# Ledger of designs, part 27: VH-VL binders against 26S proteasome non-ATPase regulatory subunit 3 homolog A (RPN3A)

Target 1, 182 residues: 26S proteasome non-ATPase regulatory subunit 3 homolog A (RPN3A), of Arabidopsis thaliana (Mouse-ear cress) (q9lnu4r240to421)
Amino acid sequence: CRYLFYLGKIRTIQLEYTDAKESLLQAARKAPIAALGFRIQCNKWAILVRLLLGEIPERSIFTQKGMEKALRPYFELTNAVRIGDLELFRTVQEKFLDTFAQDRTHNLIVRLRHNVIRTGLRNISISYSRISLPDVAKKLRLNSENPVADAESIVAKAIRDGAIDATIDHKNGCMVSKETGD
Below, E stands for the ipSAE of ESMFold2; O stands for the ipSAE of OpenDDE; V2 stands for 0.75 times the mean of E and O plus 0.25 times the DockQ between their complexes.

## First folded at step 16 (VH-VL; framework fv_maftivimab)

Design j3 (from z1 with heavy chain S57T, light chain Y93W; at its last look DockQ between E and O 0.68; V2 from the best seeds 0.81)
Fold by ESMFold2, look of step 16:
Structure j3 (fold): chain C 182 residues (1-182), chain A 117 residues (1-117), chain B 106 residues (1-106)
Amino acid sequence: as target 1 above (182 residues)
Amino acid sequence: EVQLVESGGGLVQPGGSLRLSCAASGFTFSDYWMNWVRQAPGKGLEWVSTISDSGDTTYYADSVEGRFTISRDNSKNTLYLQMNSLRAEDTAVYYCAKGYPWDFDIWGQGTMVTVSS
Amino acid sequence: DIQMTQSPSSLSASVGDRVTITCRASQSISDYLNWYQQKPGKAPKLLIYAASSLQSGVPSRFSGSGSGTDFTLTISSLQPEDFATYYCQQSYWFPTFGQGTRLEIK
């Protein structure tokens, strides 16, 4: 179990997130019930790696017996990523700065900014057949000097990367989604 | 006993304003996100607005954005909804609901808002 | 918005019947799905959260299942107090509710 946990952490540092996820989940499953502290650490790192992979961990993971308080910082982190709100993400990092430092996850958590944006765009693209780029910037809570220009760049990159199925209507300044059922 | 009690509903003309309040008791109000959810007569449930535990994050349904303002006073255990530029389609029972984030585990009994001439 | 489609819109059943209500999301919402019961003139009451987790104080005849896009609420042996309207609601993103299922006396 400890071998799988440390292998998962090493793979995470090496940016091998898919392999890291499997090692960490296996470590969590094989850990004895009595090893609560170890199981909590396995779950924290598995949650982080899943977020880095662009996944959203299940709601039920955060209510496991004896783990709710310990996992709460990672639940709030997951909420910021799931909602796609960059200001909430910043607030969560500040709120739990000491916890993330103690867990030695703080430098990896900074990388989730990309995932906040991608998840937010995914949710927007599915929910709106058309949305203005200013409204995209508002929903993501972009606070840069030119948030609309940043939103256009972010959307264009997401389209090029295949992260969302959309086009940009440059004439009207809108993202036009091909993914909506509405 | 955990309770949420709404007040401030009533009859208002189109274009008018109302302020709803929700008094919380029996739990640590500042630990939870708070929500407004409405239900038009004979209709289903519609989420209206959300505010984070600290109050620094707010969200609104598209139908009310720009017209409604959610706020909270954690020292008074009270949630507010300022409703401006009211329209006939805002007519509903307004519930406050406790959540974290959007698992609405405790609801108030609601306050009726009627927007008509 | 993530659209939630509930079916049936109404059904009639007798005390003791097994009842199943379904809910479909327009995108995957993992297990971020809640079920509520609402009786006439009352506020909604949370029954199930995280698709299958029973809220405290809710009778064990209620159960939920599903993940992704398709979810069910099951009442294993209907009781007189279970005649109500039931709503599903996704909590994955900005909340949306199904249109409701009215469960009536047969």
Scores: ipSAE 0.833, ipTM 0.910, lowest interface PAE 0.6, mean pLDDT 91
Fold by OpenDDE, look of step 16:
Structure j3 (fold): chain C 182 residues (1-182), chain A 117 residues (1-117), chain B 106 residues (1-106)
Amino acid sequence: as target 1 above (182 residues)
Amino acid sequence: EVQLVESGGGLVQPGGSLRLSCAASGFTFSDYWMNWVRQAPGKGLEWVSTISDSGDTTYYADSVEGRFTISRDNSKNTLYLQMNSLRAEDTAVYYCAKGYPWDFDIWGQGTMVTVSS
Amino acid sequence: DIQMTQSPSSLSASVGDRVTITCRASQSISDYLNWYQQKPGKAPKLLIYAASSLQSGVPSRFSGSGSGTDFTLTISSLQPEDFATYYCQQSYWFPTFGQGTRLEIK
């Protein structure tokens, strides 16, 4: 199982997230119950890889016996991604800076910023058929001197990249969503 | 014993203001996110607002956004809800609830807010 | 907002009965689903979190199941103290509650 964990990390670094996910989850499942520390590390990496894939790990992942405290930083990180709050994401990074450094997961977490934005916009597009760009900026909690302009750019990029199915009403300064719930 | 105790409810005119308090005891208050949830008479539950452990992050339901302000004083183990521009539809029992962020495992007994002319 | 729909809105049962309450989300919420019990004049009480995890101190006759959009609360053998209103609540995004299920004595 140690080999699988190593392979998962290598694949993660190589941006092969789908394969990385498989390796890391298998490592976690095959690890001896007594190897709690190792199992925790497998879960930490698996959580991040799933987030990078655009998945939200199950709530139960974070409440596994003996892992709750150790996984707390990653639970808070997951919550920031799930909510789509950039400020919360930033504060969580700062709050657990030493933990992420020790786990050698900091570089992965930096990559999650775009996932925070994507997930946030997706949640907004599902919840609102029409929303003003200022409100989009507020809901994403953009920390900017020109949040409306930045929100417009972010939304435009997300539309261009196919991350959300929406249009921008430039006349009224609104995002108009075409997506439905699933 | 873990406990939350709300106070500050009462009768207020439409357009008026009210400030609710929630005193926490029996746990490390500063380690937990806190919430307000309300329940209109004979109706269901409605989430109102959330504040992070440090107070740096706040969330509001659309129905109260811009009118209500959630805050906390961790040195006093107290949660607050400043309610301005109150409306008839704000009439409800207001509960403070502990959670992270929205698994409400501890509730107060609630305080009644009545908005009526 | 994520809409939560409970079924049924009310039901009558007898002590000892097996009772099932369902909750449907308007979109997938994975396992971010909680169940609460509320008795008249009292605050809600958390029963189940993460769809199937039993809250500490809650009797084992309560159980939760489901993932994605469809969830179920089951009381294996109804006790007199179980007659109350039950609510589901999603915690996947900004929290929303089901409309409630009133469980009455037959």
Scores: ipSAE 0.877, ipTM 0.935, lowest interface PAE 0.5, mean pLDDT 95
ESMFold2 (binder alone), look of step 16: mean pLDDT 94; pTM 0.955

Design j4 (from z1 with heavy chain E65K; at its last look DockQ between E and O 0.83; V2 from the best seeds 0.84)
Fold by ESMFold2, look of step 16:
Structure j4 (fold): chain C 182 residues (1-182), chain A 117 residues (1-117), chain B 106 residues (1-106)
Amino acid sequence: as target 1 above (182 residues)
Amino acid sequence: EVQLVESGGGLVQPGGSLRLSCAASGFTFSDYWMNWVRQAPGKGLEWVSTISDSGDSTYYADSVKGRFTISRDNSKNTLYLQMNSLRAEDTAVYYCAKGYPWDFDIWGQGTMVTVSS
Amino acid sequence: DIQMTQSPSSLSASVGDRVTITCRASQSISDYLNWYQQKPGKAPKLLIYAASSLQSGVPSRFSGSGSGTDFTLTISSLQPEDFATYYCQQSYYFPTFGQGTRLEIK
């Protein structure tokens, strides 16, 4: 099972996230229940790779027997991505700086900033048919010199990249979503 | 053992202000996100506001944004809700709830806020 | 916002009955769903989290199932203390509750 774990880590470094996910989930699945420390490491890396892929791991992953405390930093990271709040994301990285360094996941976690924005915009586009760009900036918790201008750039990029199905109403300063959610 | 106790409810005129408190005991308060959830008489539950464990992140339901302010004092194990510009539709029992962030496993017994002339 | 719709709004049952209450989310919430019990004049009590995980101290006659958009709370053999109002709540995004299901004695 250690081979699959290290293969998953190598593929993550190579930005091959779909293949990395498969290897890491298989390693976690095949690991003996008694190998708690190894299973925890498999789950930490699988969670991170799933976040990088734009997925939100199930709530039950974080409550697995004997793993809840160890996975807490990655649950808080998942919460920041799920909410789409960049300031929360920054505070989670600071709160667990030493843990992420010890796990050697800190460089990969920095890559998640784009995913925080993308997931947050997806949640907004599903929840609102129309929302002002100032409100988008507020919901994403953009803490920059010009958060409304940053929100416009971020939304425009997400539309160009196909991450959300929306348009910008430039006259009224709004994002208009074609996805209204269930 | 684990306990949340709300206080500060009462009768207030429309447009008035009120400050709710929630005293926590029996757990490490600073490890948990805290929440306010309200229930109008005879009605269902409505989430009002959330504050992160450190207090650095706050979130509000659209119905209360700009009027209510959630805060906490971790040295006193106390959660607060400052309610300004109160309206009749804010009339409810207000519960504080412990979460991580939104699995509300411990609730207080609530404090009643009545907004009427 | 993610809308949560419960069914039925009210039901009557006898002690010993098996009852089910359903909850539907307006979009997928994975397994980020909680169930609460509330008796008149009292605070809600968490029964089920993560769709199917039983909270500590809750009797095993309570169970939850579902994922995605459709969820069910089941009470396998109704006891006198189970007559209450039940709420589902999603924890995936900013929390929202179902409108409640009042379970009454027949």
Scores: ipSAE 0.795, ipTM 0.917, lowest interface PAE 0.6, mean pLDDT 90
Fold by OpenDDE, look of step 16:
Structure j4 (fold): chain C 182 residues (1-182), chain A 117 residues (1-117), chain B 106 residues (1-106)
Amino acid sequence: as target 1 above (182 residues)
Amino acid sequence: EVQLVESGGGLVQPGGSLRLSCAASGFTFSDYWMNWVRQAPGKGLEWVSTISDSGDSTYYADSVKGRFTISRDNSKNTLYLQMNSLRAEDTAVYYCAKGYPWDFDIWGQGTMVTVSS
Amino acid sequence: DIQMTQSPSSLSASVGDRVTITCRASQSISDYLNWYQQKPGKAPKLLIYAASSLQSGVPSRFSGSGSGTDFTLTISSLQPEDFATYYCQQSYYFPTFGQGTRLEIK
């Protein structure tokens, strides 16, 4: 099972997230019950890879017997991704800086920022058919000198990349989603 | 014993203000997100607001945004809810609830807020 | 917001009965679903979290199941103290509750 874990890590570094996910999950499943520390590491990496894939891990992943405290930093990261809060994401990174360094997952977490943005915008598009760019900036909790301009740029990029199905009403300064909300 | 105790409820005129408090004991208050949830008489439960463990992040229901402010003092193990521009529809029992962040495993007994002319 | 719809809104049952309450989410919430019990004049009590995990101290006659959009709370053998109002709540996004299910004695 250790081979699978290392294979998963290599695949993760190579940006082969789908294959990495399978390797890491298999490692976690095949690991001996007594190897709690190893199982925790498998889950930590699996959680991040799934987030990088745009998936939200199940709540039950974080409540596994003997793992709740160890997985808390990653649960809080997941929360930030789920709600699309960039400031929360930043504060969680700072809060658990030493943990992520020790786990050697800090580089993956840096990659996760764009997923926070994508998920945040997706949640907004699902919840609102029309929303002002200032409100988009507020909901994402953009921390910049010009959050409205940044929000417009972020939304435009997300639309171009096909991350969200929406348009920008430049006249009224709004994002208009084609999806049904609420 | 783990406990949450709300206070500060009462009768207030529309447009008035009220500040609720929630005293926590029996657990490490500063390690947990805290929440306010309210329940109008004879109605269901409605989430009002959430504050992160450190207080750096706050969230509000659309119905109270711009009017309510959640805060906490971890040195006093106390959660607060400043309610301004109160409306009749804000009438409810207000509960403070411990969350992770929104699995509410500990609740106070609530404090009644009545907004009426 | 994610809407939560419970069924039924009310039901009558007898002690010893098997009772099932359902909850549907307007969109997928994975297993981020909680169940609460509330008795008159009391605060809600957490019964189930993560759709199927039993909260500490809750009797084993309570169980939860489901994932995605459809969830169920089951009481295998109703006891006198179980007559109350039950609420589902999603924790996938900003919290929303079902409208509640009032369980009355027949």
Scores: ipSAE 0.891, ipTM 0.945, lowest interface PAE 0.5, mean pLDDT 95
ESMFold2 (binder alone), look of step 16: mean pLDDT 94; pTM 0.955

Design j5 (from z1 with heavy chain D56G; at its last look DockQ between E and O 0.81; V2 from the best seeds 0.84)
Fold by OpenDDE, look of step 16:
Structure j5 (fold): chain C 182 residues (1-182), chain A 117 residues (1-117), chain B 106 residues (1-106)
Amino acid sequence: as target 1 above (182 residues)
Amino acid sequence: EVQLVESGGGLVQPGGSLRLSCAASGFTFSDYWMNWVRQAPGKGLEWVSTISDSGGSTYYADSVEGRFTISRDNSKNTLYLQMNSLRAEDTAVYYCAKGYPWDFDIWGQGTMVTVSS
Amino acid sequence: DIQMTQSPSSLSASVGDRVTITCRASQSISDYLNWYQQKPGKAPKLLIYAASSLQSGVPSRFSGSGSGTDFTLTISSLQPEDFATYYCQQSYYFPTFGQGTRLEIK
């Protein structure tokens, strides 16, 4: 179903990710088994749209028969998003620059940086009830001259935007999350 | 044959240092993330550290962060674990494991590290 | 950290028995769950990845199921070589293992 695939792409460009997800997944499901290349493209776009929605695609998506190698770049992107590592995200983008250009997915991937940050902070908030801002910076692998200050700004923004349920202890330089952590 | 072989384990006093090595063969070492996983005597498995394929990204368990350093030499197909400020609770068999990044499909035989006064 | 809890911690069974081991995650890990087998004095061996995918070379009597927080490893017909300790491990985030399930001869 190429129509569904193109509809999904249009919706993606229009920032209608929920509807895009539906179209792309449906395209992937309805595609003939023999159309492996097309199915791979559907999956690539679906993976990115799901990531943009804040979802982590299942591991099994990346191990589908005949698709493992083709989906490798997107699995590595997903890994970077899952662990909230901005440096890894950057290196993966560079590593597979040509692939993403050929797939015409580069512009979507650029949008994922925000999701990497958000997911990283959420993972941290889930894992730690209290964590120092320097450690937040380290775990996000912020690459800046002032990583602690940047971390504080990022955390403050995330709190303000409602992305995480946390507070900043300015006296101790810590992020305190209200999430159930270990 | 795909194989990982650990070395460098031994007896060390608390506060001491030890460097483990893991020699890889039978696969393209530089294409895979590598890991250290340890197992205390009679206990379960504990992830210790991970390093990306190029070595550009490293990750550590909280229990070893700041004390252990994972590294690799892709030209030598070798993984390393520098362990400093060792504690009694670090006593364990240390395994190197190939992952993608954390599906450990290949393991070494392990090397025993004993930290005792 | 994501906590993984296995059940039971130990069980006794006979050759030919159907054996089930469960694993629960403290939060949703989708299908990022692996199962390992470890025999005394040996390194762990990967059995199942992505919750239900059988690793190459592993007998078909092993199977995995589940998604989200609850997972199951099943041995349809226990063989003598299957007596070992089994571990679940989540790969959704930084790796954590269950405490293990020791499968002994009845």
Scores: ipSAE 0.890, ipTM 0.943, lowest interface PAE 0.5, mean pLDDT 95
Fold by ESMFold2, look of step 16:
Structure j5 (fold): chain C 182 residues (1-182), chain A 117 residues (1-117), chain B 106 residues (1-106)
Amino acid sequence: as target 1 above (182 residues)
Amino acid sequence: EVQLVESGGGLVQPGGSLRLSCAASGFTFSDYWMNWVRQAPGKGLEWVSTISDSGGSTYYADSVEGRFTISRDNSKNTLYLQMNSLRAEDTAVYYCAKGYPWDFDIWGQGTMVTVSS
Amino acid sequence: DIQMTQSPSSLSASVGDRVTITCRASQSISDYLNWYQQKPGKAPKLLIYAASSLQSGVPSRFSGSGSGTDFTLTISSLQPEDFATYYCQQSYYFPTFGQGTRLEIK
């Protein structure tokens, strides 16, 4: 099932993530159980593609027999995306730089920064009916010269894109979420 | 045997401070995220704080943020919780828990913190 | 935060009974759901992680199911040592626990 794996990788590079996901999952299903190294590669790329699609892979994917240590870098990557913490995301990329380079996933992983931000804002909007923009910046771990201004821009963009259902209270510098049942 | 042993609990007045310690053994401490979870007498479990394996990322429950500081010393296999500006509602047994990050598979025995005037 | 609502709050049962405890999350948490057992004066013990994966050393009479928002812990045939308080906990985001279910001898 090496053909399906390489087709999945090509589709990922071409930004055809839905087709890539299908090919990679099919390759993993058809691979013999004894072909552990190949199945690990299929899972690494499937995890990456699912993250790029805006999905969070199931916890159980990372505990498959014989794969836990090999998938750990991608579990830590998934944690950074799931938490929505940009500093954690940067730290994971640095910690596993050699692994991601060897897997040839490094350049694609850089694209996940957008997903970290979107997931982080989604989690904040669900958790808080009202939160200050400085606290949004703190929770996302924005590491810029003006993190509050960046947080306002990020929130405004997410509202325009329909990624979160919220408003900005500019007078008080707060994000006011409608997703908590307010 | 994997073990976590908390210490440093006691009786303090509101506004006081305590520092909790958790000694880890039987596993590679630096590979795991570490957590504090508390339980008020007769009540349920409440997550307090988390620190990443390197110590570079820390997270706090809203109820303790700004007052509590989690830290770790990987050379000593020890987790810490500095608790400042203590309130009556902080009264609880404090557990140290090993996680990845939040599947708490090993817990200590707990140390009791009582905040009372 | 993600609210976890556990039901029932208490339950009386006899040795040999089949028991189910439910847990509901305020948003989808995929399969990022853990179950713990706690006996009086003791620390919690992890039973199940990833909604349905049995922790090492936990008897097979314990099982978990569910994904998304609705989860169930099942004990297929109660033993005397199973009388305890049970907690669900989501691990999807900053952890939150259910209120607990006290399982008592009838």
Scores: ipSAE 0.822, ipTM 0.912, lowest interface PAE 0.6, mean pLDDT 91
ESMFold2 (binder alone), look of step 16: mean pLDDT 94; pTM 0.956

## First folded at step 17 (VH-VL; framework fv_maftivimab)

Design ctl (from z1 with heavy chain Y100S W102S, light chain Y32S Y92S Y93S; at its last look DockQ between E and O 0.05; V2 from the best seeds 0.00; counts 0 for: pae E 9.6 > 2, placed apart)
Fold by OpenDDE, look of step 17:
Structure ctl (fold): chain C 182 residues (1-182), chain A 117 residues (1-117), chain B 106 residues (1-106)
Amino acid sequence: as target 1 above (182 residues)
Amino acid sequence: EVQLVESGGGLVQPGGSLRLSCAASGFTFSDYWMNWVRQAPGKGLEWVSTISDSGDSTYYADSVEGRFTISRDNSKNTLYLQMNSLRAEDTAVYYCAKGSPSDFDIWGQGTMVTVSS
Amino acid sequence: DIQMTQSPSSLSASVGDRVTITCRASQSISDSLNWYQQKPGKAPKLLIYAASSLQSGVPSRFSGSGSGTDFTLTISSLQPEDFATYYCQQSSSFPTFGQGTRLEIK
């Protein structure tokens, strides 16, 4: 099962998330119960890979016996991704900086920023038929020196990528969505 | 303290054989992939070989493929490198290095291998 | 194999200087790039992993940046103990190292 874990890590680094997920989950399942530390590591990586795939791990993953405290950083991270809150995401990154460094998961978490933005922007596009770019920046909780410009770039990219069905009204500085509510 | 200690280096004639060892301590050896990296005198670093934690997967640089064999004994916390058909260009300091597995975070002090007539 | 090319091969600098070393990969390696420091007669020491993550115990004056094919190691204020040879290494495929950058005192 240790080999599966390392294979999963390598695949994760290589952006082979689907295969990585399989390896990491198998590693976690095959790990001896007594190997708590190892199982925790498997779960940490599996959680991140699932998030990178656009999945939200179920709460039970985080409350496994003996793992709740160790997985707390990743639980909070998951929540930030789930709700698409960029500021919360940043706060969690900073709060658990040392943990993520020790786990060697910093680079994966950095990749998750895109997922956070996508989720947040999707929610905005669903909620508002028309919204100003400054308000988009505020709702995404962009923390930059030029949040409006960043918001415009983010929205433009999302539109180009087909992540949202919307247009940008450049004259009025607004995002106009064609999305319908769930 | 995490430590790797190489041994087995020395002088050997071309075509000869040599077996290097790397003794690991201070960490659970069987949990980590291990590597050999060499450095010719005055030259840069060259990856030589990698072995998985269980030993079921091995990888080699093209320059040593078919001549070198990496192995490990987890019960003895020891990494090995069997070097056959040695060539002058194999002359180098050989380091064992612990994998993370994406980086080499712990290195031994190295052991010198000299292949010369 | 993925080829790594460092620039420059050598440079001279003074204590307190800001130093930048670059590493270029022959193909995209995402963020699978590590930096090592090696002093004469010593084994390499890991400084940076995953392009920008500082290894534990490494001074904060060291930093790494980049993704894809172009990477940079920066020493914000050079200290006497920083004169050494630096190597980049990719871990996207079979490990390969840059040819090294020798940092010497001016």
Scores: ipSAE 0.016, ipTM 0.582, lowest interface PAE 7.9, mean pLDDT 92
Fold by ESMFold2, look of step 17:
Structure ctl (fold): chain C 182 residues (1-182), chain A 117 residues (1-117), chain B 106 residues (1-106)
Amino acid sequence: as target 1 above (182 residues)
Amino acid sequence: EVQLVESGGGLVQPGGSLRLSCAASGFTFSDYWMNWVRQAPGKGLEWVSTISDSGDSTYYADSVEGRFTISRDNSKNTLYLQMNSLRAEDTAVYYCAKGSPSDFDIWGQGTMVTVSS
Amino acid sequence: DIQMTQSPSSLSASVGDRVTITCRASQSISDSLNWYQQKPGKAPKLLIYAASSLQSGVPSRFSGSGSGTDFTLTISSLQPEDFATYYCQQSSSFPTFGQGTRLEIK
């Protein structure tokens, strides 16, 4: 099962998340309890890969015997991704910075930022038929040097990727969510 | 009071077989994964085998896989190690160990296995 | 597999000394490191788990530190009953033990 863990890590780096998930879940299932640290590492990486795939792991994964304390940072991370709250996501990364550094998962967690933003944008698009790009930037809590330009780029990308059903009204600087009518 | 008591050790010739037992008391045996760890005379500790709380999953060190079989009987609070095709390098004190969530917190007193011709 | 290397292999110290024993893993094991004490003719006794957590009933003069690959067991003021062999053990994967450190007290 050690081979399966390292194969899952390699697949994750190569952006082959579906294959990585399979390998990591099998490693976690087969790992002995006497090697609790290995089981914990398998679960940490499997959680991250599932989040990158757009899945939200079941709560029972985080309450497995002997793992609750070790998996708590990843539980809080999962909750931030589920809600689509970029401020919460940033707070969790800062709160558990040392843990993520020790686990060597920090760079992989940075990739989840796009998943958080996508969920946040989806929530905005279902809540508002029309919203200004400055207000989108405020709701996403963008802290860049030009948050309105970043919001426009993020919205445009989400439209191109099919993540939201909307258009940009460039003349008025708004995101307009579509209805099903012609 | 938590106790683990090993038995079944002894002198055996190479190629022979022995069955070790570990009697557990003072805790709910069926809730815990159980382990065998050995120590050759004058040498360090070596993990041998682990069995899940239900007995459905078993794990072995490479040095014993295919020759040793770990098992348990939760109705008798007893852990077993069946040792076949014994070799001189299997000569050791064999300890039964209860795992806490992350470590080996309770050990038996050990039983000596000597393999020599 | 994860190899555990202890140093020194033996040492001699006086009552009251501060003693350190080190353990190095061949790859990162985070904090999944345990320390055991074994006296002649007896089973090992768990001292430290998760690199730095003191097991119940163990005197406070024992402490553990480290993460990743480098770990240290410290005895702050050596007592006569501390004559023993000490082992580190990783629990990040299938268990492996260090080769042991024999502590001799004069």
Scores: ipSAE 0.006, ipTM 0.472, lowest interface PAE 9.6, mean pLDDT 85
ESMFold2 (binder alone), look of step 17: mean pLDDT 94; pTM 0.952

